# Designs tried in a protein design chat: VH-VL binders against q0aze0. Part 201

Target 1, 268 residues: q0aze0
Amino acid sequence: MKIILVNNRFKENTEKKAQEIAGQLSALNVEVIIDNGLDEPYAGTVDFIMVLGGDGTMLRAARRYGQRAIPVLGVNMGTVGFLSNIEINELAEYLPLILREEYSLEARMMLEVAVFQQQSLLTRVFCLNELLLRSNSPRMLSFALEISGQKLEPYRGDGLIVSTTTGSTAYSLSAGGPIADPQLDAFIVTPVASHIINKRPLVVSPEREISLHLLEEREAIIGIDGQIKMDFGAENRVLIKRAPHPLLMVNLKAKPFFTSIDRSLQRQ
Short names: E, the ipSAE of ESMFold2; O, the ipSAE of OpenDDE; V2, 0.75 times the mean of E and O plus 0.25 times the DockQ between their complexes.

## First folded at step 9 (VH-VL)

Design K11 (framework fv_inotuzumab; at its last look DockQ between E and O 0.60; V2 from the best seeds 0.00; counts 0 for: pae E 10.5 > 2)
Fold by ESMFold2, look of step 9:
Structure K11 (fold): chain C 268 residues (1-268), chain A 121 residues (1-121), chain B 112 residues (1-112)
Amino acid sequence: as target 1 above (268 residues)
Amino acid sequence: EVQLVQSGAEVKKPGASVKVSCKASGYTFTNYWIHWVRQAPGQGLEWIGGINPSGGYTTYRRKFQGRVTMTADTSTSTVYMELSSLRSEDTAVYYCTRDWEGTYLVSPDYWGQGTLVTVSS
Amino acid sequence: DVQVTQSPSSLSASVGDRVTITCRSSQSLADSYGNTFLSWYLHKPGKAPQLLIYGISNRFSGVPDRFSGSGSGTDFTLTISSLQPEDFATYYCLQGTHQPYTFGQGTKVEIK
């Protein structure tokens, strides 16, 4: 069995623990590849991905490996978030089940984000939580939102969030969007500081295609999962679709989403 | 082995342009950002901007906006930085450097040897 | 722009000395995901900068254990426990949390 251990080398305590766990797994004849975020993603075939850390480390793992249909387990090493399943001190207890592949999987929708300059594709990025379009100046943006070719009335404000249901508890929530059941597939479209009162958050079918572009020249930024920043101008357009594959999250321990909402939000 | 090799030194007059190349080897070129950092004589290090070779996506420090253009050629694994409307204060050693496949951080790990650009009247 | 100020600007030291350099940021360098992007570089005239420490305290590949980093929030320290002849250089901290990314002004470590 071959697994990837994903950690965040910019948090020192996770690096040491990752090496420790890798040693334990190697003693059980498990081949371990450590992905600390500084080297190229491992390109070879693996059976399982173990993410050591918080929601941010899971977001990176999802972007690197989420389209490869490999089981991904979140292992919390401190503050409980929304994307971990077990605690680090429980790993030994669950390790036999992992090795025998005795677990269930929960699919989490991802976004496929394509940024264009005029008609040229500049980049394509996958996203677990959200795309944020925001102003990069004191001035408001004026921008167009299209949903499956249907043009909505222009937006005016600081920006817009297009989120998955998984991302509904992230920036979308702070901007006034609803908390969504992560088992639903949907887009959640949440305005940021809109100056148009009737612009409400929208919940949109995952089969829709969402397009954004600026209606006048402004400095803007596209943010991906709060971790990637891309300049966005009047010459650009972004297209958002459901990604071809969901993230396959491993479920070893029941984690009741609804009864844990307050605790999880406080601990992020 | 990761290596960044830059083009040779340049001498330019004020108002001219310079184009510096940075050829990468030893890794998957399109998986990493290339950033440019300069050091004027007697001064510290200054970040200029960066490019994602995977689609040519760029970000520039505001003071260089309008004068700098970065491009990438994936077929030769080469990044170019062109600085126009040169001024005497643009005299510096220009470095290219690789940032890891980071989604949220600049942490340059491998650097080119540097290219001296001299702007003199 | 986030200001990153190093102290001292220069110092003189002998081989074997313990050297401490500080880096103070005008804003916290911790992001909301718990990442802190502070790095330390060694730079010799005519050479490319060399990464020593990333993420406050992680040594880059091949960096001797006499180099260590510490700190949090706005205050960070590079320590060289026993200075070697190859360590006489200018040292820079870099904050990579907030664009534009900014370097400290440098600390020149000179032979006494």
Scores: ipSAE 0.006, ipTM 0.531, lowest interface PAE 10.5, mean pLDDT 85
Fold by OpenDDE, look of step 9:
Structure K11 (fold): chain C 268 residues (1-268), chain A 121 residues (1-121), chain B 112 residues (1-112)
Amino acid sequence: as target 1 above (268 residues)
Amino acid sequence: EVQLVQSGAEVKKPGASVKVSCKASGYTFTNYWIHWVRQAPGQGLEWIGGINPSGGYTTYRRKFQGRVTMTADTSTSTVYMELSSLRSEDTAVYYCTRDWEGTYLVSPDYWGQGTLVTVSS
Amino acid sequence: DVQVTQSPSSLSASVGDRVTITCRSSQSLADSYGNTFLSWYLHKPGKAPQLLIYGISNRFSGVPDRFSGSGSGTDFTLTISSLQPEDFATYYCLQGTHQPYTFGQGTKVEIK
């Protein structure tokens, strides 16, 4: 068996823990690759991905490995989040199940985000939570939203979030978006401080495509999962669709999503 | 082995332009952003900007906007930084460095050997 | 712009000494996800900077154990537990959380 350990390079002691776990796994004749984000994603075949850290680490892991149809387990390192399945102190208990491949999987829809300049592709990324378009100044943006070719009325406000249901408990939530069942595939389109009071979030079929572009010369920012940032101008456009492959999240421990929402949110 | 190899030292007059190259090898060229950092004599390190070789997206420090241009040639795995309207204050050692994951200068791990650019009348 | 201030600007030390360098930012370097983009570099004249620490406290590959990083928010520290001859250099912290990305002014570690 070959396992990738993904640690959070932006948090203390995650590398040390990864090395410790790698040693334990090696003692069990498991081949281990440690991914701290400084190297290219491991290109070889692997059987399992273990993410050590919080939601941010999982988001990074999803971007790096999500399209490879590899089981991904979130192991929380003592933070509050929604994307970890077990705690680090529980790993020893569940390790035999991992090695025997006795676990269930949950498919989580990801976004495919393409940013263009004219007809040129600037970047394409897959992300688990959301795409954010926001103003880079105190002034509001004016931008166009199209859904499957249907042009909505122009948006005016600080920005817009296009989120997966997984991402519904992330920035979209802070912006007033609905909490969605992670087992549901859908886009959540949440306005950020819209000029129109009480502009409602949209829940959109994953079969549709979403397009965004600015209607005036403004400085804006594209944010992806809060970890990738790009300048965005009038010459750019964003195309969002469902990623061709979901993230396969390992479910070793029952996580009652709805009963844990209040507790999790109160700790933030 | 990851390597960034930069072009040789340059001597320029004020008002001229300089174009420094950075050839990358040992990794997938289009997977990493390349950033440029310089150090003037007796000064610290200063971030100039970065380019995504995949698509050529760039981000520049405001003070250099309009004067700096970064480009990437995927066929040769080479990134270029051109600085125009050179001033004496632009005299520095220029470094290219790679970084993973977006536009952030998060933790540049590999660096070029540096290119001295001297601007003098 | 986020200001990053290192202290001290220079210090003299002997081989075997414990050396501590601090880096203070004008605002928190933690992003909305709690990630902190703080790195430490070693720079010798005529050479390229070398990554020592990333993510506050993670040693880069090949970096000796005598180097360690700590801190949170706006205050960070690089510690060399026992200075070695090859450690005499200028050290820089780098914040990559906020654009424009900025380095500390540097700390020159000289031989006493």
Scores: ipSAE 0.029, ipTM 0.653, lowest interface PAE 3.2, mean pLDDT 91
ESMFold2 (binder alone), look of step 9: mean pLDDT 91; pTM 0.931

Design K12 (framework fv_inotuzumab; at its last look DockQ between E and O 0.82; V2 from the best seeds 0.00; counts 0 for: pae E 4.2 > 2)
Fold by OpenDDE, look of step 9:
Structure K12 (fold): chain C 268 residues (1-268), chain A 121 residues (1-121), chain B 112 residues (1-112)
Amino acid sequence: as target 1 above (268 residues)
Amino acid sequence: EVQLVQSGAEVKKPGASVKVSCKASGYTFTNYWIHWVRQAPGQGLEWIGGINPTGGYTDYRRKFQGRVTMTADTSTSTVYMELSSLRSEDTAVYYCTRDYEGTYLVSPDYWGQGTLVTVSS
Amino acid sequence: DVQVTQSPSSLSASVGDRVTITCRSSQSLADYYGDTFLSWYLHKPGKAPQLLIYGISNRFSGVPDRFSGSGSGTDFTLTISSLQPEDFATYYCLQGTHQPYTFGQGTKVEIK
């Protein structure tokens, strides 16, 4: 068995812990590659990805490896979140199951986000949670939303979130979006501080495409999973699709999503 | 082995422009942002801006907006930084450095050797 | 802008000494997910800066064990457990959490 350990490069002592775990795995005749995010992604074939950290680490790992259809396990290291399945102190207990491949997989839809400048592609990113369009000034944005070619009325407000169901418990939730079943594939389009009273979030089929562009020359920002930031202007457009491959999240420990929502939200 | 190799020292007059190059090797050029950092004599390090070689998207520090232009040539794995309307305060050693995490300067790991730009009348 | 202040600005030490450098930011360097973008660099005149520590406490590849980083929020520390001749240099912390990204003013470690 060959495993990639993705450590949270932005937390204290994560590299040391990764090395420790790598040693334990090696003692069990598991080949281990540690990915601290500074090097290029390992290009070889692997059987399993173990993410050491919280939701942020999982989001980075998803962007980095999500397209490779490899089982990904979130191992929490003392953070609060929705994307980790087991705690670091439980790893020893569940390690035999991992080695025997006795676990369930949950396919989580990802977004394909393409940002253009005129006809040129600036970047394409696969992300697990959301795309955010937000004003970079105290002034409201005017932007156009198109869904499968259908032009909606112009949006006026601070911004807009396009989220996966996985991302429904992330920034979309803070903006008033609905909590979605992570087993459901859908886009959630959540307005951010719209001037339109009772502007409701949209639940959109994953078969549709979502397009955003500014209607005026304003300074805006796009954010991806809260970790990638880009300036966004009138010359730019963003196209959002369902990613061609879902993230295969490992479920070793059954977590009742709906019964744990209140507990998780209270901790945030 | 990852390497960033910069162009040679430049001497310019006030009001002129300078263009410094940074040739990358030893890794996939388009997978990493390149940032520029400078150090004036007796001063600390100062972030100037960054460029995504894929598509050429740039992020500049506000202080330099309007004067700095960063470009990338994927065919030669080279990034360029051009600074216009040079003033004496622009005299510094300019470094290119790579970072994996988009526009965020989180963990620049490899650096060029630096390029001295001297602005004097 | 986020201010990053290093202390001390300079220090004199001997080979074998324990050296501690502090970096303080004007606001927390933790992002929404609690990730902290704090790095430490070693810089010698005429050379490229070298990454020592990333993510508060993680040693970059090839960095000796005598270098360690710690801290959280707004206070961070770089420690050299036993100073070596090659360690005399200027050290910088870098915050990458908030734009514009800013370095500390530097700490020059000189030979006593």
Scores: ipSAE 0.178, ipTM 0.728, lowest interface PAE 2.4, mean pLDDT 91
Fold by ESMFold2, look of step 9:
Structure K12 (fold): chain C 268 residues (1-268), chain A 121 residues (1-121), chain B 112 residues (1-112)
Amino acid sequence: as target 1 above (268 residues)
Amino acid sequence: EVQLVQSGAEVKKPGASVKVSCKASGYTFTNYWIHWVRQAPGQGLEWIGGINPTGGYTDYRRKFQGRVTMTADTSTSTVYMELSSLRSEDTAVYYCTRDYEGTYLVSPDYWGQGTLVTVSS
Amino acid sequence: DVQVTQSPSSLSASVGDRVTITCRSSQSLADYYGDTFLSWYLHKPGKAPQLLIYGISNRFSGVPDRFSGSGSGTDFTLTISSLQPEDFATYYCLQGTHQPYTFGQGTKVEIK
């Protein structure tokens, strides 16, 4: 068996811990590739991805590997969140189940985000939680939202969030969006400080194509999962679709979403 | 194996422009951002900006906005940094450096050898 | 701009000494998820800077065990447990959390 260990390069002592776990796995004849995020994603065939960290590390793993239909296990390293399944001190207990592939998978919808300048594709990014369009100045944005070619009345405000149901508990929630069951597939479109009263959050079929562009020259930002930031101007357009493949999250230990929701949100 | 090789030293007069090249090898050029960092004599390191070679997306430090232009040529795996309206305080060694997640996850790993740009009357 | 201040600006030390360099940020370097984009570099005159430590405490490939990093929030340290002849250089911290990305002013480690 060949496993990728996705390490959180942005917290203390994570390299030593990752090496320790790699040693334990190697002793069981598991081939291990450590991904510290400094290099491009491993391109070869692997059977399993183990994410050592919290929600932020899982978001990075999803961007790097989520389109490859590989089981992904979140292993909590002390920061409680929504996306880890087991604790690091439980790994030895669950490792036999991992090796025997005795676990279930939960599919989590991802976004495919394509950013253009005029007619030219600049970049394509996949994300698990959300795309944020926001003002990068004290001035409000004036922008257009199209859903499958259907032009809504213009928006005016600080910005807009397009999230997955998994992302409903992230920035979308802070902006007034609903908490959604992560087992549902949907876009959640949440205005940020909208000046237009009838611009309510929308829940949109995952089969729709969402387009955003500015209606006047302003300094704006596209944010991806709260981790990637891109300048966005009047000559840019972004297209958002459901990604071709969901993130396949491993479930070894029951993690009740609804009964733990307040604790998970407060903990972060 | 990863190498960033920069163009040679340049001497310029105030008001001119300079264009420094950075040729990458030993990795997939389009998968990594290139950042530019400079060091003026007796000073520390200063980030100038970065470019994603795939689409040519750039992110410039506000101090340099309007004077700096970065471009990438994927056919030669080369990034260019052009600094215009040069002043004597732009005299510095200019470095290119590589980063995979160059949008606010910046921890550059490999650096070029540096290019001395001297601006004098 | 986020100010990052190193202390000391210079120091003199002998081979075998333990050296500690601090880096203090004007605001927290942790993002929402607690990820901290702080790294340490070694720079010798006429040479390219070299990455030593990323993510506060993780050694880059090939960096000896004598280099270690620690810290959180706004306060970070680089420690060299037993200084070697090749370690006499200028050291920089870099914060990569907040644009513009900023380096500390540098700490020159000189032979005593």
Scores: ipSAE 0.358, ipTM 0.739, lowest interface PAE 4.2, mean pLDDT 87
ESMFold2 (binder alone), look of step 9: mean pLDDT 92; pTM 0.935

Design K13 (framework fv_inotuzumab; at its last look DockQ between E and O 0.01; V2 from the best seeds 0.00; counts 0 for: pae O 8.6 > 2, placed apart)
Fold by OpenDDE, look of step 9:
Structure K13 (fold): chain C 268 residues (1-268), chain A 122 residues (1-122), chain B 112 residues (1-112)
Amino acid sequence: as target 1 above (268 residues)
Amino acid sequence: EVQLVQSGAEVKKPGASVKVSCKASGYTFTNYWIHWVRQAPGQGLEWIGGINPSGGYTTYRRKFQGRVTMTADTSTSTVYMELSSLRSEDTAVYYCARDTSYYDYLGEFDYWGQGTLVTVSS
Amino acid sequence: DVQVTQSPSSLSASVGDRVTITCRSSQSLADSYGNTFLSWYLHKPGKAPQLLIYGISNRFSGVPDRFSGSGSGTDFTLTISSLQPEDFATYYCLQGTHQPYTFGQGTKVEIK
């Protein structure tokens, strides 16, 4: 068996724990790769991914490995979030089950985000939470939204979020989007400080395609899961659709979503 | 009255696939998870997986991953379980069951189908 | 998998008897929020299983009050205060806290 341990190199406690766990797994004849984000994603085949930390670490892991159809387990290390399944102090208890592959899997929809310069692809990213388009100045943006070829009225505001249901409890929530059951597949399109006060968030079928572009020369940025940032201008286009493969999240413990919302949000 | 009615018995060869249906009635179909459980001859109950009909979201036992597919047809209020690459060990009575909660899947089943016998033999 | 062991595997009893079935799990069935997903089912051959108890001690709708559930952590009990003719069947406990969900091996209650 081969396992990737994903941690955050900027969080010392996660690094220490990764090393400790790696030692334990090695003693059990398990091959371990530690990914702290410093290097490129491990390109070899693996059987299991263990994410040590909070939601941010999970998001990075999802972007790096989510398309590879590998089971991913979130192990919380004292943070507030929605993407971890067990606590670090529970890992020892569940480790035998992991090694015997005695668990269940949940498929979480991801976004495929493609950013273009004219007709040329600049970058393609798979992400678990959201794509953000926002102004890079105090001025509002004017931008066009198309859904499956249907052109909506131009948007004017600070920006727009296209989120998965998983991401509904992330930035979309802060922008006034609805909390969605993560067991639904859908896009959530949430305006960010729209000039039109009655501009409502949209819930869109995952079968549809979403496109964004600016209607005027303005400095903007694209944000992915709050971690990737890139400049965005009038010559750029964004295409968003459902990723071809979902993130396979490992379930070792039942975690009722709705009973955890208040507790998680209260800590923020 | 809540009812789950399953399709009839199936006889399959090793390597074949089987698709069992579970028609739900008496409640809002899209509000509750449907799970599948089987019982091999002389054995106990074994959980296979579950599906949320309100979007087709699924959770599968790892041992069945890649071999089981659950789907839902909201127009007919029917859930399907397809199991491929059948082997003799898959011979069992298969049950669909509704989760007790419409909020989430909580691993408690309040209503069950009558069961479908699937026999795998050469 | 979380191991769930029922005791006994079978028993013989008479109408009117008090029957006790135990379910023991290899891990605590309490989640991080204090919820415990332990349920009990009655199963007769050729019939659909029936929910008796959910959440350790809650009787499902229509279930007679002679059925009761108790326990915590790793040890749970189903009690039939006075066995009736229709109660002869196989009983299963189910843990839904940990995935995959797992059943006990069953307890067959037979007529003495």
Scores: ipSAE 0.013, ipTM 0.469, lowest interface PAE 8.6, mean pLDDT 91
Fold by ESMFold2, look of step 9:
Structure K13 (fold): chain C 268 residues (1-268), chain A 122 residues (1-122), chain B 112 residues (1-112)
Amino acid sequence: as target 1 above (268 residues)
Amino acid sequence: EVQLVQSGAEVKKPGASVKVSCKASGYTFTNYWIHWVRQAPGQGLEWIGGINPSGGYTTYRRKFQGRVTMTADTSTSTVYMELSSLRSEDTAVYYCARDTSYYDYLGEFDYWGQGTLVTVSS
Amino acid sequence: DVQVTQSPSSLSASVGDRVTITCRSSQSLADSYGNTFLSWYLHKPGKAPQLLIYGISNRFSGVPDRFSGSGSGTDFTLTISSLQPEDFATYYCLQGTHQPYTFGQGTKVEIK
C-alpha cells in the first residue's frame, strides 16, 4: 500500500512528527511519501492520502490532490476543525481499517477557479472552501456578478465570497453567510460589505457558472482558501465552476457535523 | 540543484530603465512563484513583487506600481524585472527568490539569486 | 502594511554565546486556518540571503540544529544556542502572511 502523508510544515516541529509517523507506517510495510509542501505533488499511483493537521493542511491537500479521486483522511494533531476525522492518538486503532480499505467516503464539492487577464488565462486552481474578492484599500469596490450569463445588479462594497458548502463555516460565515450542510452541492455567494446590507447571501445551483469582474479601476485582491492571494484589477475576470471531481473524504469515525459546530468554531 | 542565476551589474542615469534577468534551473519553472527583493546601501531587505511563471500573473508592492514590470519566458525558464523612471534611491542590489510553496504564493523564499547591483548616478 | 520590528537592532557576542533575536508584528500573522508564514534569513555582505527557518520553527535543509525558531501570533524568536564564527551576519525575519510581504529591520550579530 502506498500512502501520501501531507504534513503541516507551518506549525512547530511538524516535519519531525511526520517523519516519526512515516517510520511507524513503514514498519507496517506501508510505502510512504511525505508531502511537506516544498516539492511538486507526487504524480505516481497512490492508494490513500493522510493529512496530518487541521483545516489548513486539508485545504492544501485538496488543492494538490483533490482532483485525483484518492481517499483523503484528516488526522487532527491539535485543535479540532471541520475537516479532520480522527485524532492522532487514535491512528493505531484505525490503521487496520485503513489497510483493509474498510471505510466510507464522503464527497465534498470543490471549486474550479480560472483567473483571466482580458481573454488570456493566467491561472487555474481548485479549492475546497472559497474564493474571496475584496478591496485592497479603504475604498469600496464596484463589481459585476454574473450567474450563467445573467447579470445581477452591480455590487458595491468591500467584496464578495463564493464558497462551497464546506466553506460555509470559513470566511463566508464571518461575512454573514449561512452555515450549510457540507453534504450539499451548492455555491454560497456572500457579500463582504458595510454598504451592501440589502444584498443577501445567495445559494446557487452547482451547475451554474459564476463570473466576477470590476466595473471601475480599484485595487482588489483575490484570495483562495485563505492561502493564495493575488492582485485583481479592472483587466481581470474570474470564472468559477464546480470542479470535475469532489474531494473524497474518508469517514472512519462518526463526527456529526451539526452537534459539533460550537466546538469546531471555537478554534477561531 | 535548484539554482537562480541573475544578470550582471548595471549603471544607469536617473530617468532610465533597467531590466534584470533571473534564470531558473533544477526544478519545474512554472510551479513556483518568483519574487524580487532589493537592498539599498545601508538598508534592509524590501519586497518588490512577484510573478507566477504559469500565465504571467503578477503582484507588485504599491510603491513600485507603474514603474515595475515582471515577465516570464517559460521556454528559457527566465523571469525578468524591469524598473523604469530610475531615481538615485533605486540604487540597490536586486535579488530574485523562489517562493517555497508549490503554486501557493505564500511569501517564504527558499532559493535566491546571487544579486544584481544596479547603480543610479547622475 | 504590517510592520515587523526586530529586537535588538544589533548585538555583540562571543563564540559559544546563546543569542536570541525577536520579531514582533503589528498584527497577528496567523491566517484563518492557523498557519503562520514567518521565516528567518541569514545575510552576509556580498552574498544572497539564506533561508534558516520557515513556518516559525522548521529548519531549512542543511541548517545546523543550533538554530531554532519559536513563537505565535505577533511574537517570534530566533535562537542560536551556541554562536559559531560563521554565524556573524545580519538576520532578518519575514512575514509572508499579509501582502505586502515585509521584512524586519535586521539584527546585526557581531562576533567579538
Scores: ipSAE 0.051, ipTM 0.631, lowest interface PAE 7.4, mean pLDDT 86
ESMFold2 (binder alone), look of step 9: mean pLDDT 93; pTM 0.951

